# VH-VL binders against tRNA threonylcarbamoyladenosine biosynthesis protein TsaE (tsaE): the designs that were tried, part 25

Target 1, 162 residues: tRNA threonylcarbamoyladenosine biosynthesis protein TsaE (tsaE), of Nostoc sp. (o52749)
Amino acid sequence: MTIDQMTIDQMTKIFLADKESTLNLGILLGETLTAGSVILLEGDLGAGKTTLVQGLGKGLSITEPIVSPTFTLINEYTEGRIPLYHLDLYRLEPQEVLSLNLEIYWEGIEIIPGIVAIEWSERMPYKPSTYINVLLTYGDEGSRQAEITPFNCTISDLIATK
Short names: E, the ipSAE of ESMFold2; O, the ipSAE of OpenDDE; V2, 0.75 times the mean of E and O plus 0.25 times the DockQ between their complexes.

## First folded at step 15 (VH-VL; framework fv_lerdelimumab)

Design y3 (from x1 with heavy chain S106T; at its last look DockQ between E and O 0.81; V2 from the best seeds 0.81)
Fold by ESMFold2, look of step 15:
Structure y3 (fold): chain C 162 residues (1-162), chain A 123 residues (1-123), chain B 109 residues (1-109)
Amino acid sequence: as target 1 above (162 residues)
Amino acid sequence: EVQLVESGGGVVQPGRSLRLSCAASGFTFDSYAMHWVRQAPGKGLEWVAVIWYDGSRKYYADSVKGRFTISRDNSKNTLYLQMDSLRAEDTAVYYCAKVPYEGKGTYTHFDYWGQGTLVTVSS
Amino acid sequence: SSELTQDPAVSVALGQTVRITCQGDSLRKYYAHWYQQKPGQAPVLVIYGKDNRPSGIPDRFSGSSSGNTASLTITGAQAEDEADYYCSSRDSSGWHLVVFGGGTKLTVL
């Protein structure tokens, strides 16, 4: 996998040969994304969403194990460079998501800004004004594809001030 | 403009019940989450409970869970705290408080407070 | 559950700068909010979130946070600033729970 800063600064599709490739993509994002970044993750069960978040954690220098928060809904990690807020909406209907006021995680009023990673983000009835969408799909022989789409931002805006 | 007025405090024996009210005015009461916070004489502030703007969700501090019930009547712009099985440790001034921002039940800071009502639990 | 620790008392000379601190592990992920309380009165919100002042609060009040510590700073302390100060934050151990620090009595000399 050959990813550099120029590939991340625009909408792109990335071939992920194996689990290590997915992890390395996460590591790059965790090393470079700034506080306040929101990553919306889409894809079927087993497509690599949690592996990508494990990469995010490694890129942030989090040593605590990162596991899917399917039952806990939210796992919060503070030991790294900036906080990681890991959400999984699999068990919720959109109206239930409304009642959580999830915008508290990116509004920067009560919660200290970090990277917000939301699995099963298609359950959200609304989205932040800026975010990065990552769609993970299956490919051949254990491979995956990641489609990374910024919304109302560029990756460089999330890494450094314009 | 915004006013919160608590009432219903008084002296009561342990094991008895008491009902507090908080009359709200100067804002659209049914759009805001409301809280109770208490303060024992000479002590610090202790959070008690929250109720969402529509009454759909309620949460309690461990110290009162199972004994206190928060409720609201949006048609009367009134917040309530039903206090059962009272203990000496419940002696405090009880404040009602509102969160800022309409429809934001998860926010945990309070822009307006009432003046409080004293509850004394004494044998 | 989350605990917030404050020094019980702090003194400042009139016109000088003072910091009141609040410590807790939850403050690594949640901002603290600060309330001023004068004897016989209800608390008044003076700082919330990172460093937001409600309308009517003088600009000598500011907030900051780093690590597990939040601070309320008063620059140019005035006699009317003598009060008890409480921090509060979201309790990470429960959904929608709130926790308060034990309070700090500020004396203006």
Scores: ipSAE 0.746, ipTM 0.862, lowest interface PAE 0.8, mean pLDDT 88
Fold by OpenDDE, look of step 15:
Structure y3 (fold): chain C 162 residues (1-162), chain A 123 residues (1-123), chain B 109 residues (1-109)
Amino acid sequence: as target 1 above (162 residues)
Amino acid sequence: EVQLVESGGGVVQPGRSLRLSCAASGFTFDSYAMHWVRQAPGKGLEWVAVIWYDGSRKYYADSVKGRFTISRDNSKNTLYLQMDSLRAEDTAVYYCAKVPYEGKGTYTHFDYWGQGTLVTVSS
Amino acid sequence: SSELTQDPAVSVALGQTVRITCQGDSLRKYYAHWYQQKPGQAPVLVIYGKDNRPSGIPDRFSGSSSGNTASLTITGAQAEDEADYYCSSRDSSGWHLVVFGGGTKLTVL
């Protein structure tokens, strides 16, 4: 990691008035992100992590329901523009996560590159070299806030050329 | 030089048990996930089971689940396949195969195979 | 478990190009790997992932994927390429499981 690369990693804060706003943020990300993109999602229970991923699915034109993978660990959707890999680490300890080798979903060796969305990413003992971190927090009166931080990239680096 | 040598094959009656071994050399055995793959005479390849490098995780094909047990002894550089309740359809050459990457158990392509050992289940 | 399907047999003239195709739902999200097997021998990995060739494998072997299909292409087939070819991938029913295609017998004419 170079100093120059670190200097371009800037946090963006987005106000989310309601659930629909969270969904719309997901839709935007689903429409713009390219294959190979990794989104790490942080936030308390109910902060809207799954809602954001549902938006991602919609943005990718996935028609089947996007559901929480809390118990399944991972859901894979292939009917969209690009694959969506939805992971939830809520039930796992960091050592358990390590043994799963989740890097297979973004390293492009055996799994076709798509968008990887990981809920409860704070449980990861390691991070990808490049990713977007999205922290969802509760605001006043039921609102929320998204803090989006790119790591070793800019948002534009992961946005499809239109 | 990587070498995988299967043994333990033979002729057994249905319902009996057999234990296969795979002796590994030429690589750091305890750092690689290992797989069993079988091939019925004149038929295609069928994946059987996988075991993590440290034995912490095991997965099986539905066709053998509940009957076969994959295990390993890293101190002996040996992979095992305990086959119980054998059936005629279990007749096959059994190959052991390694994944190419250290310290990871999730990869599913195999860079080295043994020459296989034949298991024949017949009454 | 998921299924991968291959044509049981194909032929190619010496020096010509042949394409062996594998089809299955798992290939929509997983790359296929390809193995060559000659009579009485163990399988040999010839292509893995998007288009990765192991050391020692001739550059006439290449891999590709599209939709729910994966293909192994031999550009300039040689007599020694006559063999059975198997595709493989992760199983769509479990990402830790592995599935093989039925195999394709390649005859070099």
Scores: ipSAE 0.870, ipTM 0.931, lowest interface PAE 0.5, mean pLDDT 93
ESMFold2 (binder alone), look of step 15: mean pLDDT 91; pTM 0.942

Design y4 (from x1 with light chain S88N; at its last look DockQ between E and O 0.85; V2 from the best seeds 0.81)
Fold by ESMFold2, look of step 15:
Structure y4 (fold): chain C 162 residues (1-162), chain A 123 residues (1-123), chain B 109 residues (1-109)
Amino acid sequence: as target 1 above (162 residues)
Amino acid sequence: EVQLVESGGGVVQPGRSLRLSCAASGFTFDSYAMHWVRQAPGKGLEWVAVIWYDGSRKYYADSVKGRFTISRDNSKNTLYLQMDSLRAEDTAVYYCAKVPYEGKGSYTHFDYWGQGTLVTVSS
Amino acid sequence: SSELTQDPAVSVALGQTVRITCQGDSLRKYYAHWYQQKPGQAPVLVIYGKDNRPSGIPDRFSGSSSGNTASLTITGAQAEDEADYYCNSRDSSGWHLVVFGGGTKLTVL
C-alpha cells in the first residue's frame, strides 16, 4: 500500500544504503512538501539528520550551505521554492523549548509558512497537531533506516528514488 | 475595556534616571507579554523592549541595552521601564503596548497601546 | 538590526486605491503588521500577519506580501484615512527583537 494522500498516520520504513540515499530522501521531500509542513527528526548523533535536511534544501533549490544550527538554534533560508526553517534542539532541555514559543513557525501569523525541520525533536515537550516524524537508526556497513510516520497531514507522493 | 496608562514622564537632565509606569486594566495582565515603544518628536516609532508575561525573558533594542531595564509587578498590574544614563536622543513619547495572545511572548504585533508619556532629556 | 523601508509620503485621490509598501530582507520570512496613527494619538493596529483585519477596521484595508515587500492597500480611500502608517515585523538580527518602518504619511486629496 503506497502512501499518496492521507487523513490518518501510516508509518513507512525505508532502507538507506549510504549517505547519498539519505540525501536523496531529503531531496524528494523538499521537492514535494508544501508550505506549512513540519518534519520532526529523531536519531542519535551521526544518524543522518543533518544530511536529510541538506537534501531538503537541495530539493527546495537552496544553494547556500545548510549546516546544523546546534549553537544558533535556528537557521532560516529564503532562497528556495518556499522557506526552510532548520532548528536543532540538542542543547536545550524541554522546559527551555517550551519557553521559546516555537509554534510561531507553523501558526502562520508571524512567520511566512515554509518547511520546518527540527533536529533532536525528542527535546520537545509538545508537538504540533500535524507533522511528519522521521526516525533515523543505524544499520550495518554505514547503512541507515528511516521510519517515516505522518501524523494528521496530507502527504504528496513520496517514492524512493530509483 | 482594555486600558493602558503610562506615567512618570517629565523633563530630566542628561545622565539622570527616570522610571516609567504603565497601569493595566481590563485584561488578565499576568498572562500577556508587554512592550515599550517610543516616538521622538516628529519621528517614527522605535521599539524599545519586551518582557514575557511571567518576567522570564526580557529583550532590548541595541540603542537602550545596558541603560534601560524593563520589569513588571503582576500583583499590581503594572509594567515598568527604568531608564538610566539618559541621553538627549532618548527624548520621546513612550508607549506601552500589549501582545494579543496569552502566554505568547514571541509575537510582535500589538493590539492595544497606551496614550504615552513624554520624556524630555535636555539642558 | 534589520531595517524596514517605507516611502515617506504617498497621496491618493478620494475614493481611489492606494498601496503603502514596507521593504526589507526579513519580510521574505516574516509577515509585517500595520498601524495607523493620527496626529496626537497612539497607533492603531489595522492589519496583521498575512491579511488579518482586527474587529472594527473597515473592509477597505487589506494586506499582502511578496518577496521582500509587504503592502497595505486601502481601496476607496476616505478622508478619515489620512494618517501616518507604520509597518513592523520581527527583527532578524536577534531572537524576539522588533523593528518598525520609518512611516508613510498618507494624504487623501
Scores: ipSAE 0.763, ipTM 0.869, lowest interface PAE 0.7, mean pLDDT 88
Fold by OpenDDE, look of step 15:
Structure y4 (fold): chain C 162 residues (1-162), chain A 123 residues (1-123), chain B 109 residues (1-109)
Amino acid sequence: as target 1 above (162 residues)
Amino acid sequence: EVQLVESGGGVVQPGRSLRLSCAASGFTFDSYAMHWVRQAPGKGLEWVAVIWYDGSRKYYADSVKGRFTISRDNSKNTLYLQMDSLRAEDTAVYYCAKVPYEGKGSYTHFDYWGQGTLVTVSS
Amino acid sequence: SSELTQDPAVSVALGQTVRITCQGDSLRKYYAHWYQQKPGQAPVLVIYGKDNRPSGIPDRFSGSSSGNTASLTITGAQAEDEADYYCNSRDSSGWHLVVFGGGTKLTVL
């Protein structure tokens, strides 16, 4: 991988007026992303990371409730178009994350490829070779903003052909 | 050449304890997660336990949880299974098996197996 | 603990194709791996993951998955393929746990 390839990544900023907007962004991603996609989620507590994943689930046509995996660490949903693997690293230090071998969720050897969504991804000591980073930040008057940055890919590379 | 050699099997009475060993060679033992798998006579394979390459994590099947303890001595390239409170249903050939990837404990397929050691629990 | 189910026995004529199937909820999200075991011997890994074949395993062995099932296919069965075949995968009740199928005895006629 050349330095030039890493510098061509462009960030997209999306205004999120409310919780529903966050959910809708998730829905769009759930409807369009292909198996093998990894979404790394960053943002402060309450920024809407879980809401975004709930949207992902809805976009994938998952009917069971999608809940925060803060305590379970990993929730796996198989009812949708493709599997959704929801991880939350909030409780873990980077050294602890190493022992989880998170790469098993995207390397396609043990686990069937799906969408991997990782909350508190800043705690990861390493990143996948290809992923989408979503930074959720608080805006004015209760609004939020999503900063979406593809790494070693374009958004279109991860979108299913319709 | 990868080699796994189990030992320590034998005949024991119910309630007794037994310690199995697995001597490993031909690979960097301290870099691989190791598993125990057992097979009752004329029956199928049953997963027993796993231990991370550095011993930091251990997991057990419900059928042996609280009674068996998996451990390892990386300086001796040896895997252990301490079996306490043995039951008749623990009668089986016990295999040690390695995962194929270094530094990763979460994998569940095994590229090498020992020849096994027989444990018979009988009154 | 999750469960993987296999037919206890199947037969195939020499040179023909046979498929051994493993079924379980865990297979909706985890790949199955397959082992061959001959009498008095330790299991041998023959297929892992989507369709990966270890070195030394004949190309007549292949793997596939669909829904909550995984299958091992032997295309052009040989006499030496007579054995017990086991699938395993991660346990759906714990992502660090492992579960095996009940095994399938393959007879080559």
Scores: ipSAE 0.825, ipTM 0.907, lowest interface PAE 0.5, mean pLDDT 93
ESMFold2 (binder alone), look of step 15: mean pLDDT 91; pTM 0.945

Design y5 (from x1 with light chain S92T; at its last look DockQ between E and O 0.89; V2 from the best seeds 0.82)
Fold by ESMFold2, look of step 15:
Structure y5 (fold): chain C 162 residues (1-162), chain A 123 residues (1-123), chain B 109 residues (1-109)
Amino acid sequence: as target 1 above (162 residues)
Amino acid sequence: EVQLVESGGGVVQPGRSLRLSCAASGFTFDSYAMHWVRQAPGKGLEWVAVIWYDGSRKYYADSVKGRFTISRDNSKNTLYLQMDSLRAEDTAVYYCAKVPYEGKGSYTHFDYWGQGTLVTVSS
Amino acid sequence: SSELTQDPAVSVALGQTVRITCQGDSLRKYYAHWYQQKPGQAPVLVIYGKDNRPSGIPDRFSGSSSGNTASLTITGAQAEDEADYYCSSRDTSGWHLVVFGGGTKLTVL
C-alpha cells in the first residue's frame, strides 16, 4: 500500500492480509498525517482498531506500547512528532459522548493540535467538519479490510511534506 | 452585563462548615459550567471545583475532595459550595467563575469572575 | 504531575517589552491561559489558548508556547499593567481538572 492510493478523494478499500499489514497502515498514517487530523475508527471488537492506533504511535516515534483507553476514555501521548490523542467510546451512549465536549480535541482552542484517533466512533452523535473515517472489517483467514473515507478533505491536504 | 456575586464567607472555627453562594445574572446560567477558585491571603490562585451546566458532572481538587461539595440551582441562577470539616489551610478568598461556552463543560478558561468572598478558619 | 512553574517576579521599564513564562509538562499538549490580577480585584482573563485575546484586552498582550513552556508577552508596557499574572492549564491527571501557576508579580518601573 502506498501514499498515492490515499490521495483519492473518495473511499479507498485496502486489503490487510494480517496484523502486520494493519500495523503498517497505521505507521504510514502516523508518519504522514499533520497536526489537527481526526481519524474516526469503526469496526467490531477485534477488527484491528487498536492495532491501527499502535501503528499510528509507531509512525509518530512513540516508544511505549499503546493500549485502548476503554476505561480511561482518553490516553494522550506527547513524545512523538506531534501529539497523539487516543479515545475509546465503547462504554458510552451517544448522549454521554455529547456531554463530554470532545470537540475540544480538534478545535485547537485549549488543546495543542495533534492526531486524534477515536475508537468506536459510531457512538458519536456528531462529527468534526473534517476527518478520515476508517472502517475495519473481518475478512477470510485472519485478514481485514480497511475502508478509508476522507470527509471534507483530501488525504493529500492532511499529509506532512518534507 | 454578566455579574457573579459571592456570599456566605466569614470567620469559623476549624471543623465547622460554611455554605458559599454565587448569584449569577446577565447570562443564561443553566447553559454554562461554573467553577470555584480560591486564593489564600498573599498567595496564588488555587482551583477548587467545577460543576457542569446541568449538574451532571462534578470534579474537585485533591485538597478539598471529600470535604467540599459543589452544586447549583438553575432555577435560582445560583452556584453553591458546601464546605465541611474546614481547616486552617482553607482560609482564602473564594471566587466563582464561568466557562465562556454554552453547553461545554470541559473547557478550563474563565471569562468572568465574581468579586470573591473571604473565608477565615481560625481558632 | 501537572505543576506549573512561574518566576515569582519580573520588572519592565515603562514602554518596554516583557515576557512572563510558565513551565510544565502539561503544556506540551495543553495551551496555557493567562490572568491578570490587580491588588484587591478579581482575576481578568487576558490570553487564552494559543494566542487568543478576549474582547477589551489591549493588543499589546500576546501569548506563545513551545515545548513545555508558555509565555505571556506585553509590548509597550503601561503603568496599569503592573499586576500579578497567573497561567493556568488543564491537569493531565484528569483532562477536566484545572491547575494554576504560582503567579508572577510584574513591576513597571
Scores: ipSAE 0.744, ipTM 0.869, lowest interface PAE 0.8, mean pLDDT 89
Fold by OpenDDE, look of step 15:
Structure y5 (fold): chain C 162 residues (1-162), chain A 123 residues (1-123), chain B 109 residues (1-109)
Amino acid sequence: as target 1 above (162 residues)
Amino acid sequence: EVQLVESGGGVVQPGRSLRLSCAASGFTFDSYAMHWVRQAPGKGLEWVAVIWYDGSRKYYADSVKGRFTISRDNSKNTLYLQMDSLRAEDTAVYYCAKVPYEGKGSYTHFDYWGQGTLVTVSS
Amino acid sequence: SSELTQDPAVSVALGQTVRITCQGDSLRKYYAHWYQQKPGQAPVLVIYGKDNRPSGIPDRFSGSSSGNTASLTITGAQAEDEADYYCSSRDTSGWHLVVFGGGTKLTVL
C-alpha cells in the first residue's frame, strides 16, 4: 500500500432519513459497481445492512427476493446484471471465518466475479486488498447514517463506465 | 515430485466395509485439502468427499453421506476413506486428489491425482 | 445436487479446432474446470477458472464461459488429444461441494 493510495481513501457520510433512503443507496451502488467489487457492511442489528443489500439487488435488476443470509451464511443471486454474493458473518467467530476462505468470492479463480456484500464484516480476520466499507449507524428519530470509506480505491474506480 | 498412491481396494460383498488409503509425498501434506473422486467402470467421474488440511471440515456427496467417512493422519501423510454399508453402485476406481493452494480448503479444482484403487462390490 | 451436461462424444480432424461445451446452472456463478483422461490413466487438469492453464499444458487448450455454459477449446487438435474430457464446478446445493459433467469422448480423425 502506497502513501498516495492511502490519501485517496476518504470517508463520505450520507444521511439516511428512512428505510427507503437506505434502499436507494443500495440501488445506486448496485447500478454503478462493477464485477469484482467488495462491499463490507458494518452496523448494529437493525441498522439497515440487509436493506442496503436489497437495494443492491434491485440495482442489479435481481427480481427474486433478497433475504438475510444469517443462517445460510451465503446467498448467491445470478439473475441480475452481474452476480451478487451476499454473506452474513453474524454467527461466526473470526477463526471460523478464516477457515471459510471467503477470498474465493473476489479472487476470480473459481467464482465468477460479481458484487460481494458481507454483513458483519468486522468479524473478518482479514480484508481484501481493495474494498468499500459501509458503516451504518443509528441517527435521531429513526434516521440513519452511512459512512462509506474506500480502501485502496476510489468509488469511481469501482463504478462502471457509462 | 508430487505423488499420490491409493491402496486398500478389493472385492467385497454388499453391506461390508472397506478402508482406502492415499499415501502422499512431494508436498507439505498437512497444508492442503484433499479429495476423493471415484469412477465406475466405463462411466464418468463422481466427486465423493473433501477434508480440510487440518481435518476441521469435511463434506460429502449425497450418494455417500452417512456411509463414508473421510479422514487424514497428517503425521503419516495419509488420507483415508472409510466406506461402510457398501453397495453395488459404489463399485469404482477411487482417486485421491489435492487442491493446489496451501491452507485453503474451499478450492475445488485438483492439480494432482493418484492412479486410483479399484473397489468392487459384488455378491 | 447440481448437474453439468456434456455431449457424450465429439470428433475433430487433425489440426482443426474443436470446442467441448459444458452446461449447467452452477456455471452462472462458478467457473468450470476441465480434466483430460486417457484410457487407463488418472485425470489431468488442463484448464481451471476463467482461462487458466496449468504448467505443462499446451497453449492449444483454452477455456471460456458464457451464461450457463463453459467451453474447452482445442485449437489445432493433435493425435494425443484423443481422450475423455470432463468439466467440473462447485455444486449449487453447497458451495463446498463439487460436481462433474458426464464427460465427452473426443476422437481425433
Scores: ipSAE 0.854, ipTM 0.925, lowest interface PAE 0.5, mean pLDDT 93
ESMFold2 (binder alone), look of step 15: mean pLDDT 91; pTM 0.943

Design y6 (from x1 with light chain G49S; at its last look DockQ between E and O 0.88; V2 from the best seeds 0.82)
Fold by OpenDDE, look of step 15:
Structure y6 (fold): chain C 162 residues (1-162), chain A 123 residues (1-123), chain B 109 residues (1-109)
Amino acid sequence: as target 1 above (162 residues)
Amino acid sequence: EVQLVESGGGVVQPGRSLRLSCAASGFTFDSYAMHWVRQAPGKGLEWVAVIWYDGSRKYYADSVKGRFTISRDNSKNTLYLQMDSLRAEDTAVYYCAKVPYEGKGSYTHFDYWGQGTLVTVSS
Amino acid sequence: SSELTQDPAVSVALGQTVRITCQGDSLRKYYAHWYQQKPGQAPVLVIYSKDNRPSGIPDRFSGSSSGNTASLTITGAQAEDEADYYCSSRDSSGWHLVVFGGGTKLTVL
């Protein structure tokens, strides 16, 4: 990959007044993102990473409960418009992540392309060539903020044509 | 030319142990995950186990978990399957198989197979 | 362990087209692979990851998928295509595990 191919688009900041707002952001992403999309989620414990993924599921019309994959590492949901692969790296060190070859979920060789959502993505020793980074931070009075940064893509590149 | 040659098969009584070997050549053995697959006489294929290229990870089918141990010696280009507490239902031709991609252990389709070695568990 | 199901036997006339189907929940998220096995021989990969053909495999072999199913199609069956065919994929109960279908015996008439 050449340097010219590595681009960082402008970051977008979104105010999230409450949990519902976080969920709604997820819903929007679930409704618009295409198969092959990777969302890297960063934020402290309780920042709303799982809530956002729950929104993704809802946006994809997944009816089964979406739960944290902290212990299972990976939860796969196939009932939606496209598959949702929910990963949580909270318990893993970067070297452990490397050995798991999680790239199989977005390479599209053996796993059907869907949306890959990775919590605690800062633990990844490598990143996909293309992804959306979402940083969730605490705001004042229980509010939160999402910082969305596309890497080597624009948001529109990953949005389904409607 | 890629070659996989299984050995170590034979007739054993239930409860006994047997160790299979798979000699690999024609490719960089230490760069590929390896699998064992077995086939009972007149039956279908059954996946048994996988080991990462560097031996760092191993996974087993439920039917053999706790009884079989997959291992490898990359210096000898050899894959092993230690089979303990053998049962009649373990009777099968055992194949070793390689994945097509280097440096990754997660892929699960096999581009090359050995000719297999027969294990018969009978009292 | 998840399960992949196949018809135990199918037949096709020489030069005709036959489709062998594999079904299972794992196929909703994992692509299928297909192996050909002739009597007394080891399996041979004929299709991988849904519709990819390895080098040396005739172009009459093709793969497809839909929903929880995967299919191997032989367009213009030849006598040498008589064999057992097995589908395979990752196991739905564990992404590092592998599962095989029960196999389909193809007879060329």
Scores: ipSAE 0.892, ipTM 0.942, lowest interface PAE 0.4, mean pLDDT 94
Fold by ESMFold2, look of step 15:
Structure y6 (fold): chain C 162 residues (1-162), chain A 123 residues (1-123), chain B 109 residues (1-109)
Amino acid sequence: as target 1 above (162 residues)
Amino acid sequence: EVQLVESGGGVVQPGRSLRLSCAASGFTFDSYAMHWVRQAPGKGLEWVAVIWYDGSRKYYADSVKGRFTISRDNSKNTLYLQMDSLRAEDTAVYYCAKVPYEGKGSYTHFDYWGQGTLVTVSS
Amino acid sequence: SSELTQDPAVSVALGQTVRITCQGDSLRKYYAHWYQQKPGQAPVLVIYSKDNRPSGIPDRFSGSSSGNTASLTITGAQAEDEADYYCSSRDSSGWHLVVFGGGTKLTVL
């Protein structure tokens, strides 16, 4: 085990030429992330947040359709390697998010640990102690850019790839 | 020592109302979520309702939604269950129960229970 | 559905090992908790969050889970273990709601 697997806060930029590139980034994360991982997704409408989560599902070997949980708040998937908990905070204000106690999804006490993916994480008034932040922004000619910042977690493979 | 003491049970006619109380002592009541769980005679346990430590969120089983109201008075260390439009199916022993962790309204297992109070709904 | 299924009854000889099971799809994502209830008494938490034992619960009580099944195991059953045992977990239809299994009556012979 390397020193990079203790804690690391380091930003990485990844060019995403198209939707398939965004999907493939998700697949890599789904294949490599361990149970208890939290991914916070930021970006404007249409930036590719749901496509990234669909990639996470594929990397986990989930065959069920993965759709935005905008109205349900959360969709939970148990089919794959480990659970996927997909949240979308679009409709909520930070005060409403605080009162939900979302930390049950990563504390590992009552909910079996999996990957937690939170769309519109800008709405969160607090952050977990350990997470990966992914900011998706528009680029040239329909491309996107992912800015990936790990906080107190091990994703050295993702950084070393680029 | 943690103590939970339910009161207010009794015999009432269908369609009437009853309010249960749960007096709490031996812990910091206003830091813990509280639940009601009931058990019909000879039957299993059925979850009824929860209220978060600060009263900010309340949730109910479908069988009681719109008829029961959970509440708390943190200054009196007391949990309440207001039961309106009572039905025969509401006949049960009612327990109050405490979540084990401070400030964790979303936890759903119970480390301490009261001894229960019997509610009988009969014509 | 968030149903939790338990066998209604099970027997064990004094000093032997018994396993009580609880099944439901929600157990693939939520840990089970276990309560013991003796006649005329309130339930007592004996195992929480899969395999954690509260202070004061004897070491002969243990928990486990696999897939959609949770189990409560009592090794070296004592006469005082004769009781009803309920599993519970979160309800899949609302992550803050609670569901109980139907209960298992344990008889110690």
Scores: ipSAE 0.718, ipTM 0.857, lowest interface PAE 0.9, mean pLDDT 88
ESMFold2 (binder alone), look of step 15: mean pLDDT 91; pTM 0.943

